VHH binders against Mechanosensory abnormality protein 6 (mec-6). Designs and how they scored, part 13

Target 1, 343 residues: Mechanosensory abnormality protein 6 (mec-6), of Caenorhabditis elegans (o01811)
Amino acid sequence: DLNKRVYNHTPGPCRVLTDNYKGTAGMTYVESQKRVYITLGYGRAHDLKTKTGIAFYKTNRTDGRSQQEMYDLIEMTINWNGYEYKKEFIPTGIDSYSSSNGRVLLYVINAHPNHQCIHFFQIVESSKLNHRKAICDPSFSSLQDIAVVGPDRLFVTNMAAFGRGWAQILEFSLQTGQGAVYYYDGSKLSTAASSLIAPTGIGYDAKRRILYVGSMIRESIFAYKVAKDTTLELLYEMMLLTSPIGVFVESKTGDIWIAAHPVIHESAWHYTHPENQNIHSPSQILRIRIQEEGNSWVTTEPYANDGATISASSSVVFTDEQMLIGSSFGRLLHCDLTHSYIT

## First folded at step 4 (VHH)

Design n09 (framework vhh_7nfr_2)
Fold by ESMFold2-Fast, scan of step 4:
Structure n09 (fold): chain B 343 residues (1-343), chain A 121 residues (1-121)
Amino acid sequence: as target 1 above (343 residues)
Amino acid sequence: QVQLQESGGGLVQPGGSLRLSCAASGFSFSKYAMSWVRQAPGEGREWVSSIDYSGTRTYYADSVKGRFTIARDNVKNTLYLLMDSLKSDDTAVYYCARDLEWEYGSYFDYWGQGTQVTVSS
């Protein structure tokens, strides 16, 4: 459906948060802190002047901050503990784990073109990250997103055998199943699912033990039951009319939030010319509620934009009637929901 | 059963040198990465250096790189930290730590009692 078009709409009042952050590709919500952690600077792979790092946004509006301060991002200080890759840090996918003892662990994909890793951090002293370890496996060719299921235990998507360039374009054109979901158990990496076509966003529903995996090329979401031994059983494939890129699962409702590229050829063109500020590609956010034990679902579209406000939406978080939208090309959008889904 | 015992600390002048030792017992020392971590008075713990199980890969915090050398003797089950060009900022209790599954330090299951290093001018 290359003839798709987007008309602009919002779920309530929206604002662009401080417009000096580029590459807001990944987000994770830490409820115990009322914070969203955001990866910054994915565009550094194409522009070495781009600053990289991790910042947080406070979701609570009753903490005594001034109106001017309510929408500011606060950058984290990273203590790398001597780890040598700190100068080549291009963060993208991120997820978190909150321990019962109050510790918060962050897991971050480093999307370096020649050497992709997942970095393990601990949050300390409110605004500081201590680097704990990294996993850098030769199979990491195109890491996209992380779903944490326990302390140092996570699923991760690898989109394609070829990380970029003509080989990846050929792979996608032929729709070959070279993508995978890997599982790390704290010690060993294993393949949890293989022969996938362009897996992208991944999210975990801990209450239902269901793992949701987006497929960009199939325009679908796969739902897997996670067994006690962490093996995956495919339950169903939910067909969309759009390309899912980011997946967020709302823990209280089980609702699935999708950041999507509704016109994939336009976002693909933008990805080949990321330095060109005159190129805009559309953004779309979907909210999906699963019904009848997976036999049906209801999809709503809280947000859509032609790309002028935010291009190629790649991540979304929803909490406390607030929605944040990120993009690999930058800008971070904050929207209040005027009417929540109350059914 | 697992024990780590540090020694070799003391008072030294700025620019001086010290050699710390950590004697390990109660486990297969040669199968674990080992680390040095320090804690200055009133401060949090700071990772200093790590060495892999074989002794071929070493890692250092930026604050000590070029001044400190980590080494191990798998026959004697002993970890070492050779400290050169000591600064007042190096004043801390130095702990030996067993690295459970990570070679770069900060994920540890056993710690020694610590040895005090004081750099005074």
Scores: ipSAE 0.000, ipTM 0.120, lowest interface PAE 19.7, mean pLDDT 80

Design n10 (framework vhh_nb_b201)
Fold by ESMFold2-Fast, scan of step 4:
Structure n10 (fold): chain B 343 residues (1-343), chain A 121 residues (1-121)
Amino acid sequence: as target 1 above (343 residues)
Amino acid sequence: QVQLQESGGGLVQAGGSLRLSCAASGFTFSDYWMGWYRQAPGKEREFVATIYYSGSTYYADSVKGRFTISRDNAKNTVYLQMNSLKPEDTAVYYCARHEGYLTDYSPFDYWGQGTQVTVSS
């Protein structure tokens, strides 16, 4: 929307963790390890020359690291176990499942134009990923994000019938609703919701059994009740007046964090010229608390930037009064929250 | 209809070798991960080794370097070559099938009847 503008503000002190990574599109938090896992390189993947991968960032500050070491990203080594498409890995959406024994499974979208898949990994030896399997369904045209509900059980968003280019732009312009949410039960893929307009970020509140799905074009979040048989019932649509891209749900509070593009035409232009370092598009983070009765909510904006510090915020994680913000086009921010700006 | 049949167990002296075989039927063998687990008297079942459909392998630390898992898709058979056997390796060994998930936190779909391995010192 041409009438939207942001005013720069932060919830506390912020640090740019790295300018070395040209995309940090997806993040997942593993509480048992005090780590955030981050997908690297997505925003420049169209040229296939951008180095891609997965890294982690440690959120605990008392483990004996020096001041410099406390802000380092550590890259994961991937063991592909003979998987034939490993050279075509462009990771974006990511989510995790943690067992009581400290074992962690990672689920990662490969957004490669020719090979849209979801890759299943196990974390081993602290900094190594073992590839377990991939699902590559013909319906996967524009995968965006994953919400894990159990070991190898997940919801995934598919934004549009066409993966990119003029056909996708026409699809959005006509608002035909060809986006979907798929569900994988460990063996079979099924359609959990259909006829959606540009679904993007997705997050699951296990305590309330609510699945939140962002719609970029509608500028809203859809809230679905997840039944015992994993069917979805639409509860309500929450209007944001901004385009949601990433969704993160706090396990303790049920608060919904949204990484958003407040001026969608500017981020859309950036996506057509991702190699151009002079293009900046605004970033915005929202925090939403659903009230006890579930029929009202409070929305706050802990972070906004004109794009100069971080462009096109695509992911957010909040833990231990710390906020991490990622972008499809680079930079990773760490902010300390000095004030609670929600209820 | 799905069947897993282990063979090759027995009594062996410490330092010796055994080769276990698991014959699979009733499914498309090449599409599945295969693994070996063992259960010693009075203990829980523990992971030993797995082989992916691609042929890649993963081992428990206690057996790494001594045991080798392999598969023959033409014969629908998975093998466990056990070298440098120790009394601590004494257990019932189970063959298992899974749909490409790692064995230590994802349940296997089907298990064999087990084959006893006893290592004397």
Scores: ipSAE 0.000, ipTM 0.147, lowest interface PAE 15.9, mean pLDDT 79

Design n11 (framework vhh_nb_b201)
Fold by ESMFold2-Fast, scan of step 4:
Structure n11 (fold): chain B 343 residues (1-343), chain A 122 residues (1-122)
Amino acid sequence: as target 1 above (343 residues)
Amino acid sequence: QVQLQESGGGLVQAGGSLRLSCAASGRTFSDYYMGWYRQAPGKEREFVATITWGGDTYYADSVKGRFTISRDNAKNTVYLQMNSLKPEDTAVYYCAAKLGYSYTTEYEYNYWGQGTQVTVSS
């Protein structure tokens, strides 16, 4: 709805962690390392001077760092390992997999305007990424987010048949349902779900085998059961009355955290003028708890902002009493939860 | 750089079993996607099985349920356990390796062994 309002609300004290990067579009949490990996510099798609890369933020507040150092991002060094055809790196969606042998793998969307790929990295030596694999497919027109289900298997959302521009605007205006969820099995891509209207964030609950897919235009989350053969069965659609952009599944509880654009026309206008620092578009974080029977859920709103503190929230990660919020337009927020927001 | 050497091929009766080994030397073995391909006389090389750096396995439909691929990183070796062999499994079997990335596709392998002959008699 165009007539939505946002009232500023925080769950506790918040701190802005970085202003060195114009974008903090994607995040993934690696529990075994107590780290959140963050993709930086989505703004390079609009401004080639924007620094891009991947950094991590430590969630362990007692790891011997000073109070000043507790809020620092640590940049990863990338070893491209002889990868010959690489377009400029504009990282956005990201997910991770921790293998049984102790290795951690990162999967990153490169959102280059004319050539989109998914890059596979292995974390080595604590702050170094070794490039392992790239998937570049002609069907990758508007990749948004990744849900990894195994070390060489993933779901990925493709928002529209056309990339950013007039054709995509027309596609959305006509609601032709050209979006899809693709599945990569280690060898081939297949279409896991089709005829979707602007699919965005995606998250996987490995314990329940449920895949959650956001729809920006429908203002909803689709919940799919992942079958043994990786076929998706639609269980239900959860209406949000806001546009979901990022999805995070909390491993401990199965709670679904959503970074949303509550006033989508303002966010769309902001994306056409990303260089204008006077433009603010609203941010909103939702938390969904599914009840025991699986037939009902409760939605709460831990955070909302008119865009002055952070515009157009695009990603969220929650770890006990801590929430990180990212945006395609920059700033990274760290909020301490002083209220548990449980129902 | 990596060099691959296959072993374990030979003659076997239909319904029998063989275990192929591929020893790798050079760059760190654990960095590689390892695969097996085969080529019968007068045919193109076809995919048999692959094992990723993370341990995931993939099989051609024709061998699924009969063949098992595994790796031993301590020995820098990949194995192909072949059970319930059929005459149509007769081929030269090639070990292949690539880094867990490719320039264009997931099927591009950078390093190949010399091959080992498997002959299944009726």
Scores: ipSAE 0.000, ipTM 0.214, lowest interface PAE 13.8, mean pLDDT 79

Design n12 (framework vhh_nb_b201)
Fold by ESMFold2-Fast, scan of step 4:
Structure n12 (fold): chain B 343 residues (1-343), chain A 119 residues (1-119)
Amino acid sequence: as target 1 above (343 residues)
Amino acid sequence: QVQLQESGGGLVQAGGSLRLSCAASGSIFDYYAMGWYRQAPGKEREFVATISRGGETYYADSVKGRFTISRDNAKNTVYLQMNSLKPEDTAVYYCAADFYGSTWYTDYWGQGTQVTVSS
């Protein structure tokens, strides 16, 4: 819709965190560490000279940190173990697996031209990542997001046959359904769902065994039941009046948090000019509560902004009555829910 | 810097075939989706065909089933095989490259090659 508008509001007090990079496109929450891991620099990676990486933000405010340090990002050091992608690492989608023995694994999409791969890391010590392996399949043309279901087992969305560019816009305009969800079982890649229109964010509810997949162009979320053999059964499609980009599933409630682009043509324009700091595109966060075993749902909008505070929200994490919002083009927001309020 | 150079144009009778080639200079050909556009006198430049880095293709409705786009990454070349040519296919054909991160604009254009289809 060319005439869509947003009305600015927040669920509580918000602040802009220190951003050492341009872009905070992907986030994953590691509850055992009280940390959110964030991929950095994606929105500026088009010039191939932008500093990129991974950092974490500590969610525990009872930590012994000073007021000045409470909102800082801490950069991870990557040990590539001889792997040669470190100069061409453009991280975007990220997810994690925490084992019962305290081991934490990170899975990160490298969205670099000619190097669409998923990199497998292990967190070692406090701020170091050891590279373990990468999967780089010829079918990886436009990877968006990862949902981890076990150690080295994951679903990944591939949005389009074409990468970013005018050909991808033509693909989306024709709605040809070239998108897919792939599944990696630790050794081989298979197609879990095909003929999808612009699949984006993906999230897994392990307790209910439901996989949620956003469709940017359809403006909807697909809910799939995950069988023991990882085959997907479509349960329902939830229509939104907005383009979902990032999906986060709150483990305690099963609530689905969506980072969305409410005016998709403005976001698309921003992606063509990521270097121009004067371009702003709207941001929106939705919270969806499934009811009646999937027969109904309630959607609330805890956050919306015209783009001046944060443009093109691409990721969201909610934990301990606090919300983090990331964007491909910069700014990381931290908001407090002071009274369990959602607008 | 990338430069695109088209070749293979010429005069052909209706129902005939031509193969256009576009050679790209530089080491970054693999980063580009490649395409063909055409422009007849007094008309705007129109889309003909595109091929992704992975080989997926799209065609304008007017050329579907008659034209085939392909690429050879080892030779930094994209091709347009044109079969069953019609007089209305007469135009200057332009090779185009679209780099990662450019959504609305074609990054590079060739100088064009003339295709004339006689009736």
Scores: ipSAE 0.000, ipTM 0.341, lowest interface PAE 13.2, mean pLDDT 80

Design n13 (framework vhh_nb_b201)
Fold by ESMFold2-Fast, scan of step 4:
Structure n13 (fold): chain B 343 residues (1-343), chain A 120 residues (1-120)
Amino acid sequence: as target 1 above (343 residues)
Amino acid sequence: QVQLQESGGGLVQAGGSLRLSCAASGFTFSYYDMGWYRQAPGKEREFVATIYTSGSTYYADSVKGRFTISRDNAKNTVYLQMNSLKPEDTAVYYCAREPLDYEGSYLDYWGQGTQVTVSS
């Protein structure tokens, strides 16, 4: 049913953060730093002159900053360490690894239309990223999102399509089950799952060793058990009745937060006309709580909007009773949750 | 069960060299990233260098160009070659193992440390 509607509601007070950044497509939370790292500039893949980069938002709001400064993003400086590339940096999917040694590693998809790579960074000196390496495999045609499972070990989703506009990718994915999940072990890339229909957001529950993979077209989340040899065993498919785009797993609870497009044809059309400021596509955040026995779950909807406040929600992070929502079209929404326990 | 044992520290004059070794046991060494950290008197423990399972290396700006990290998977050993040593490099040097996957907690596998003293 293509004639879906959303009703606007929030889980508590929300504000659109005051910034001039375009496209907040990916986010990762680093608990040890109380920071969310955000990729900027996606949604303009055909316009390589759009300002792009990585910034962070501080979730600790009692560090002596003014009320206005509490909502500011801080841009990261990138030291490429002599890495030369002939393509623009268009960061999208991002994930992090925090080591016992106090290092924080960031893994970032560069979604350049003709040359997609995953860049490996280390955070240094508070607001600086040092580039360590990149992987640019010929199979990387439409990378979506990253789930880190260890230092330099990650799963990545790929829609098997040309690196063109979103509607072309959507049409291609609808017609073929050619999407994949790749696994990188620090040295070699392998195929962990294949013949997937439009895989998007991906998240890892380290305590339960479960990998969650969104399917935009199937409107579902696939749950895989990750074996000790990193092979995937499908446990079940969770139907959402909405298109998952971003997946965030809360490490302590195992709760799954999903940024979704509830009316997929509207968001697909918006991606083909990204410069039209009159286009609004709906946003939706779902939260899934898996019951203790692991064989049933409860889905709630903490947030929904018709697109006027934030269009086409693409990423979500939940931490410390705060929720951040990003979109490929820009705007970063911050909500304080008035109900810390949702059943 | 997991053991990390550093060696090779000592007293050296400024401009000199030392090679630190860290012998690892109780785990599959080739599966883990290995790193070196140091702690000078009255200071926080700071990062020095890491070597990934891929063979890639990364260094703190203060040691880049002077220190080289390497590993020998057959010997379950990680090394830190320290050249052009400065008095500011004086610290206890610690070997560290990173877990294979992030288990939502900070699990520290550290060695006991080895003292490096650089005289002016």
Scores: ipSAE 0.000, ipTM 0.181, lowest interface PAE 13.9, mean pLDDT 79

Design n14 (framework vhh_nb_b201)
Fold by ESMFold2-Fast, scan of step 4:
Formats: structure tokens, C-alpha cells, sequence
Structure n14 (fold): chain B 343 residues (1-343), chain A 121 residues (1-121)
């Protein structure tokens, strides 16, 4: 709706964590390290040819850092470990898997327009990633987000049959449903769900065995029950009245956090002009709590902005009463939650 | 049966040196990344060093320039040469083998029993 209104509000004090990065499209939380890993540069990479990469933010405020140092990002060094990478690295979707023995793996979508892959990295030193594996399947046309369910097992969303450009815009306008969720079992890629309309963010609730998949064009979240390894059973569709882009599942509560574009035509315009810092697209964060019966839910809106503070929110992480918001077009926002928005 | 057996730990004075060894059996050693981790009293297990199957090495910032990891594929052994030891290096040192490609159960790797290193001031 072209007449939608956005009312600016925050859940508590917010701050911009360094305006030096040209995109913060994806985030994942690693509890064992008290770190959020963030993909850098996605929305600006094609036009500005700026540096891309991965950085982390420490959520633990009792580790002896000064007040100023508490809000710094630390860039990761990537060792490709002999992998012959011939394309530009354009990281976007990211997820993680932590083992009981202290190992952490990162899974990163490389959204190169002509050759999309999912890269597996191991965290080996405080600020270093070692490349372990790549999945580069010809069916990867528009990868968006990853939900890891095991160290070698994951779901991934593929938004459209065509990559970014005029053909994808026409595909979306016709709503032909060429999106899919793929499943990788450590050896083979299979189609877990098909005929989806612009699937975007994806998140997995391991305790309840539910996979949540956002649909940008339907303005909804699909909830699937996950059978052993690959079979998805649709439980319900939650209508949002906004376009979900990023999905984060809070492990302890099962709460679903969504980074959304409330005015999709403004976000679409921004994607055609990613280097223009004068374009502001609205941002919105939703929090959904499924009630005890499992057949109803409460939706709250902890954050909304007209785009001036952060444009087109693409990712969200919540941990320890802290919320981080990322965008494909820059800025990383940190908010402390001082108000209860879900009861 | 997969087995990792550490040796070479002990008591040493600050500024001294120790060489840890980890003998591996029951798997294709040359295909695995080998690493060392340590756990000090009252602290979480932390990364020390790793060596890839291609021979590339990585170190924790706290040990860089003092410790050297190496491997001998013919002997199925990984080593950690520890120089200029400090009291804060006191910990149980664990050998680890990792193979992300071997499937679910082995993707977390294999761990040794650990060897105690004590550095007195």
C-alpha cells in the first residue's frame, strides 16, 4: 500500500555501531563466544566495488573492555586455504553451528550475480576464518538466507528463477511462484519446498522442530514442521502486512524476530540505486510469540524508522536484552531493550 | 578405533620450553586438520593453534611468535613447540582432529585425553 505510514519508535536507547561499513545484510549469533557475526558490503559491492567481508560484535559487556571499545566491530581475516576463488566475494546470508567441544562453523552465501555459492568456514583464531567447503549448484539463482540444522546440514532459500535484474522484477510482477527452499544433507542438494513466491529469511527452532520461511511478496511467514532430515509439513501461514526479509529465532523462548520492509516499492527503488546515500527506505522489526496452544500468536513492533536512521532493515539478532539491526545499504544499529513488548 | 594420545607435558619454569606431541591412529591422518586447545583452571577451553591438511598454520594472538605447530604425516603425529612459556600458559592441552567432510559424527572432530602443562614463576 502506497499510503502506508511509519511511526518512528525504539525499544530503548539505540546507537549506530560505526557508519564505516557499506552494508550489513546478514547476522548470526554465537552464544558460546558472546559474538554476533555480520556480513559487510553487500548492497554497495556492485556499484562502489568497496571492500566486502565478515566482522563480529561482542555482546558481553563484562569482558574488561572500555566503554568506547564495547561498541567496536572487529573484522575477520579470511584464509581461503587453497580454494581457487575466481569470483568477487559478496557475502549476504549467514548462519552458524556450534559444537559441544567449542568448534564454531559459519555458513555464508556468496551472492555473486553469475555464480552463487554457500561457503563453510571454521573460526580458528580470535579474528580468522578458514575456508572448509563450498556448495556451488547451478540451481542457485537468487539465494537469500540459511537455516543450519547440523554441521553439514542446512536449509537455504532461493528467491526467484532469475537473478537480480529486469527478468526478476517481471517474475515478481507476474507472481509465478518460482522460489524454493533447498535442503543440503552433507552430500546432496534436494528441493524441500517449491512453488514459493519470493522466499526470503529463514530460521529454525530446534526445540520445536519448526522451520520459519518469510515470503516478501505474500507479506507472511510460513511455519513448517520438520521431519527427519528433509520433509517439510506446512502448519500455518502468519500474515504480517509487511514484507519479511530477515528471520531470527530466539532459542530460549521460540520467539520469531523479523526484519521487514514496510513499504516495498521504496525498498525496490533503493535496490536499483544502492550507492545513493540520499535514498531512505523504511525499516521495521517485528517480534512474534506463539501462544501455548500453538494455534495463535502475538505480534509486537519493537522498532520502526522512516529510513533516516537505518534504511531497509535486512537482518536482526536479539540476545541478552540487546537488539542488533542490519541493512544491505549500510549502518549497524544497536538497541538496548528497556521495555517489554511481548507478554 | 580413533585415538589421539598427547605426550610431552610437565612442569617448567617461566621462560622455558616444552614440546607436545599427539600420536593419532584409526583414521586417515593426512586428510584431517590438526589442532591444539587448552583449558586453564576455572576457564573455558580455548583455541591455541591449528595446522591444515595443506600445511598452513594459525595461532591464537596470545601464543603467536612463541608457539609453533607442525605435523608429520608419515608418523601420524602433530607437534606443538612451546617457547618463552609464561605462568598464564598453565593449562591442560588437548589435541584435536577435524574433518568437515566425513559426515555428522566426525564433523566435530576427535579429541585426546589432554596433557597438563604447569609453568611456575
Amino acid sequence: as target 1 above (343 residues)
Amino acid sequence: QVQLQESGGGLVQAGGSLRLSCAASGFTFSSYWMGWYRQAPGKEREFVATITKGGYTYYADSVKGRFTISRDNAKNTVYLQMNSLKPEDTAVYYCAAEDLYSGFDTSYGYWGQGTQVTVSS
Scores: ipSAE 0.011, ipTM 0.272, lowest interface PAE 9.6, mean pLDDT 80

Design n15 (framework vhh_8emy_2)
Fold by ESMFold2-Fast, scan of step 4:
Structure n15 (fold): chain B 343 residues (1-343), chain A 120 residues (1-120)
Amino acid sequence: as target 1 above (343 residues)
Amino acid sequence: QVQLQESGGGLVQPGSSLRLSCAASGFTFSDYWMHWVRQAPGKGPEWVSSISYSGGETNYATSVKGRFSISRDNPSKTLYLQMNSLRPEDSAVYYCAKDYLGTSEFYDYRGQGTQVTVSS
């Protein structure tokens, strides 16, 4: 629906966090550290003056910080370890692997329009990333998001055969299904699912071994059972009536949190003019709870905004009754949830 | 077969120092990351520190950073943990663990452990 509208509402008190970067497109939560790692700068990637990088936001509020310090982002220092990197670092999709022994690995999509890679980092000390390796496969035309299933083992979405421009628009308009989910086993890349229409956000429920893949154009989430050999079996498709962009799975409940673009043509127009601060596109966060019997589900909307507070929500993390919302166009929104149940 | 043998624990007073050692055998020690993990009575295991195969990279739990130092000697196949300014809450059995990124736990084996007790 080209004439969709959103009505502004929040699940509790919200605040816009300040940063000097444009874009907060990707997030991953590291529970052992009580930190959310955030990719910065994506929406202004063509502007050589735009700072890009990775920062963290600390979710633990009891560590004696002042109120201002509680809401600040802390930038990570990257040690590239001699990697010959000739393309600008334009981080977007991110996910993490945490072991019970405290080691944390980060996996980050470098979303350069004509050449894309996934970079493998290790968190060292409190604010340093050591680069370990990169995979830059010729099939990487439009990488969107990562779901880590083990150390150096991950699924990644590739949205379209054409990375941008009129060819991608035509591809989406015809719904030809050139999108894919790739799987990397630590050594080899393979195709886990193909013929997908604009796959975007991806999230993994390790307890239930279910992989959720968003489709922007179908306005749905695909649920796959992940076999021990990592083959995918489609269980069902959940219709959203909105375009999913980011997916987060709440480990305790199995609830699925979705960052969505409720009016996709406005978001698409905004992406063609990312430098224009007067353009706003709507944001929406959904929460899906799967019922015990019959694989039925309930969808609620904890957050919606016309774009003035945060445009084109691209990522969401929920932890300890806190919600963080990111966007390719900047601003990081932090909300405290005052209710522990879905409406 | 992988074998890890910890030593160097004991009963010490708060503020004291101890150096723990782990003798490794049954694998190519210089090819693997190594870890120290501790477990206090009635608690789950807590990761303490990690060191890369070359010794060029180290990581520490927030609770021990600035007080503990991990090191290794690849020729002698020995891992060390230097513990300074010991506190009662550091009392635990300390285990040496071999890392392997192909596992869900990042390590294949841990040894028998060495008891550290910090009390007056």
Scores: ipSAE 0.000, ipTM 0.179, lowest interface PAE 14.2, mean pLDDT 79

Design n16 (framework vhh_8emy_2)
Fold by ESMFold2-Fast, scan of step 4:
Structure n16 (fold): chain B 343 residues (1-343), chain A 121 residues (1-121)
Amino acid sequence: as target 1 above (343 residues)
Amino acid sequence: QVQLQESGGGLVQPGSSLRLSCAASGFTFDYYAMHWVRQAPGKGPEWVSSIYSSGDYTNYATSVKGRFSISRDNPSKTLYLQMNSLRPEDSAVYYCATEWRYDSGLPYEYRGQGTQVTVSS
């Protein structure tokens, strides 16, 4: 909306952890390791010169690190295991699966403009990723985000029939509903939901078996019940009055955290001019608490910024009274919660 | 165009107090969290304290917690650091910054020229 306003506020003191990368678009939290894994360098998908890769941030500050070391990102080394990768690695959407025996698997969208794939990794030796496989389906035109539901089993959002450019803008203007949610069962890709209008962030509540899918253009979140056969049943649509981009589900509470673009025309303009350092598009983080067994919801806004500190927030993780915010355009923001937010 | 100007440093004895000031210009001061950072000779930069844009939230390095107090005056675009019970270990050049980041070995995007604090007997 052209007339939306953003009032800058934070839930506590915030700091920028990195500016070496032109994108920090995706995050996943691995509780067993007390780590958030972050995809770096999505700005390269927009022809920006930047480093790309995956790094992690340690959420536990009791491990004896110095104060400066508490905020360091540790970059992962990727072992491609003989996979002959001939295209640049431009990671964006990411999610993880932790097994009871300590094995951690990562699933990463490679959003190269001419070569969209999902790469499957295993974490080894603390800071190494072993590549296991990739899926590069011809239907992958505009992949956004991943929600993992089991080992090598995941839902993924495909926002539009056309990739970035004028054709996608026309598609959105006509609201033809060419978006989809795909499901991968470890061997085969299928369509789990179709005729969606600009699906973006996706998050899975394993405890409650609910899948949340953001719609950028509808300014809403769809809630689906996931059956044992992975069939989706639409439960309800939550209206946000803002464009959801990233979705994070807090496992203990079931609270839904959303990274949003509150003024979508400004973020759209920024995406057409990603190299212009003078363009700032607003950022917004929402927290939704489902109440009365799903019969009502309360939405709060722990963070908002006009774009000067972080533009176009694309991902969020909340854990241990800490919030991390990522963006397709760069900075990784860390905030301590010094005040309890209640709904 | 963004400018930060620190002042208030000096030579003091252990146990003394100093108040540092940082005058900001060239940006919308009340929209940014602000930080104090110090660098002692032969050492890397050390984060000291942060204050949220409204002034409602503050954080401190463990080495200064209970002794230092950060504050701001948004109308005058000024950041302050009240330093009490100064120790020789606090000797450093003190910088204010509009935000800090820890990826480059110079973890602060915009900082001033600094103000020297020397604590010696």
Scores: ipSAE 0.000, ipTM 0.134, lowest interface PAE 18.2, mean pLDDT 79

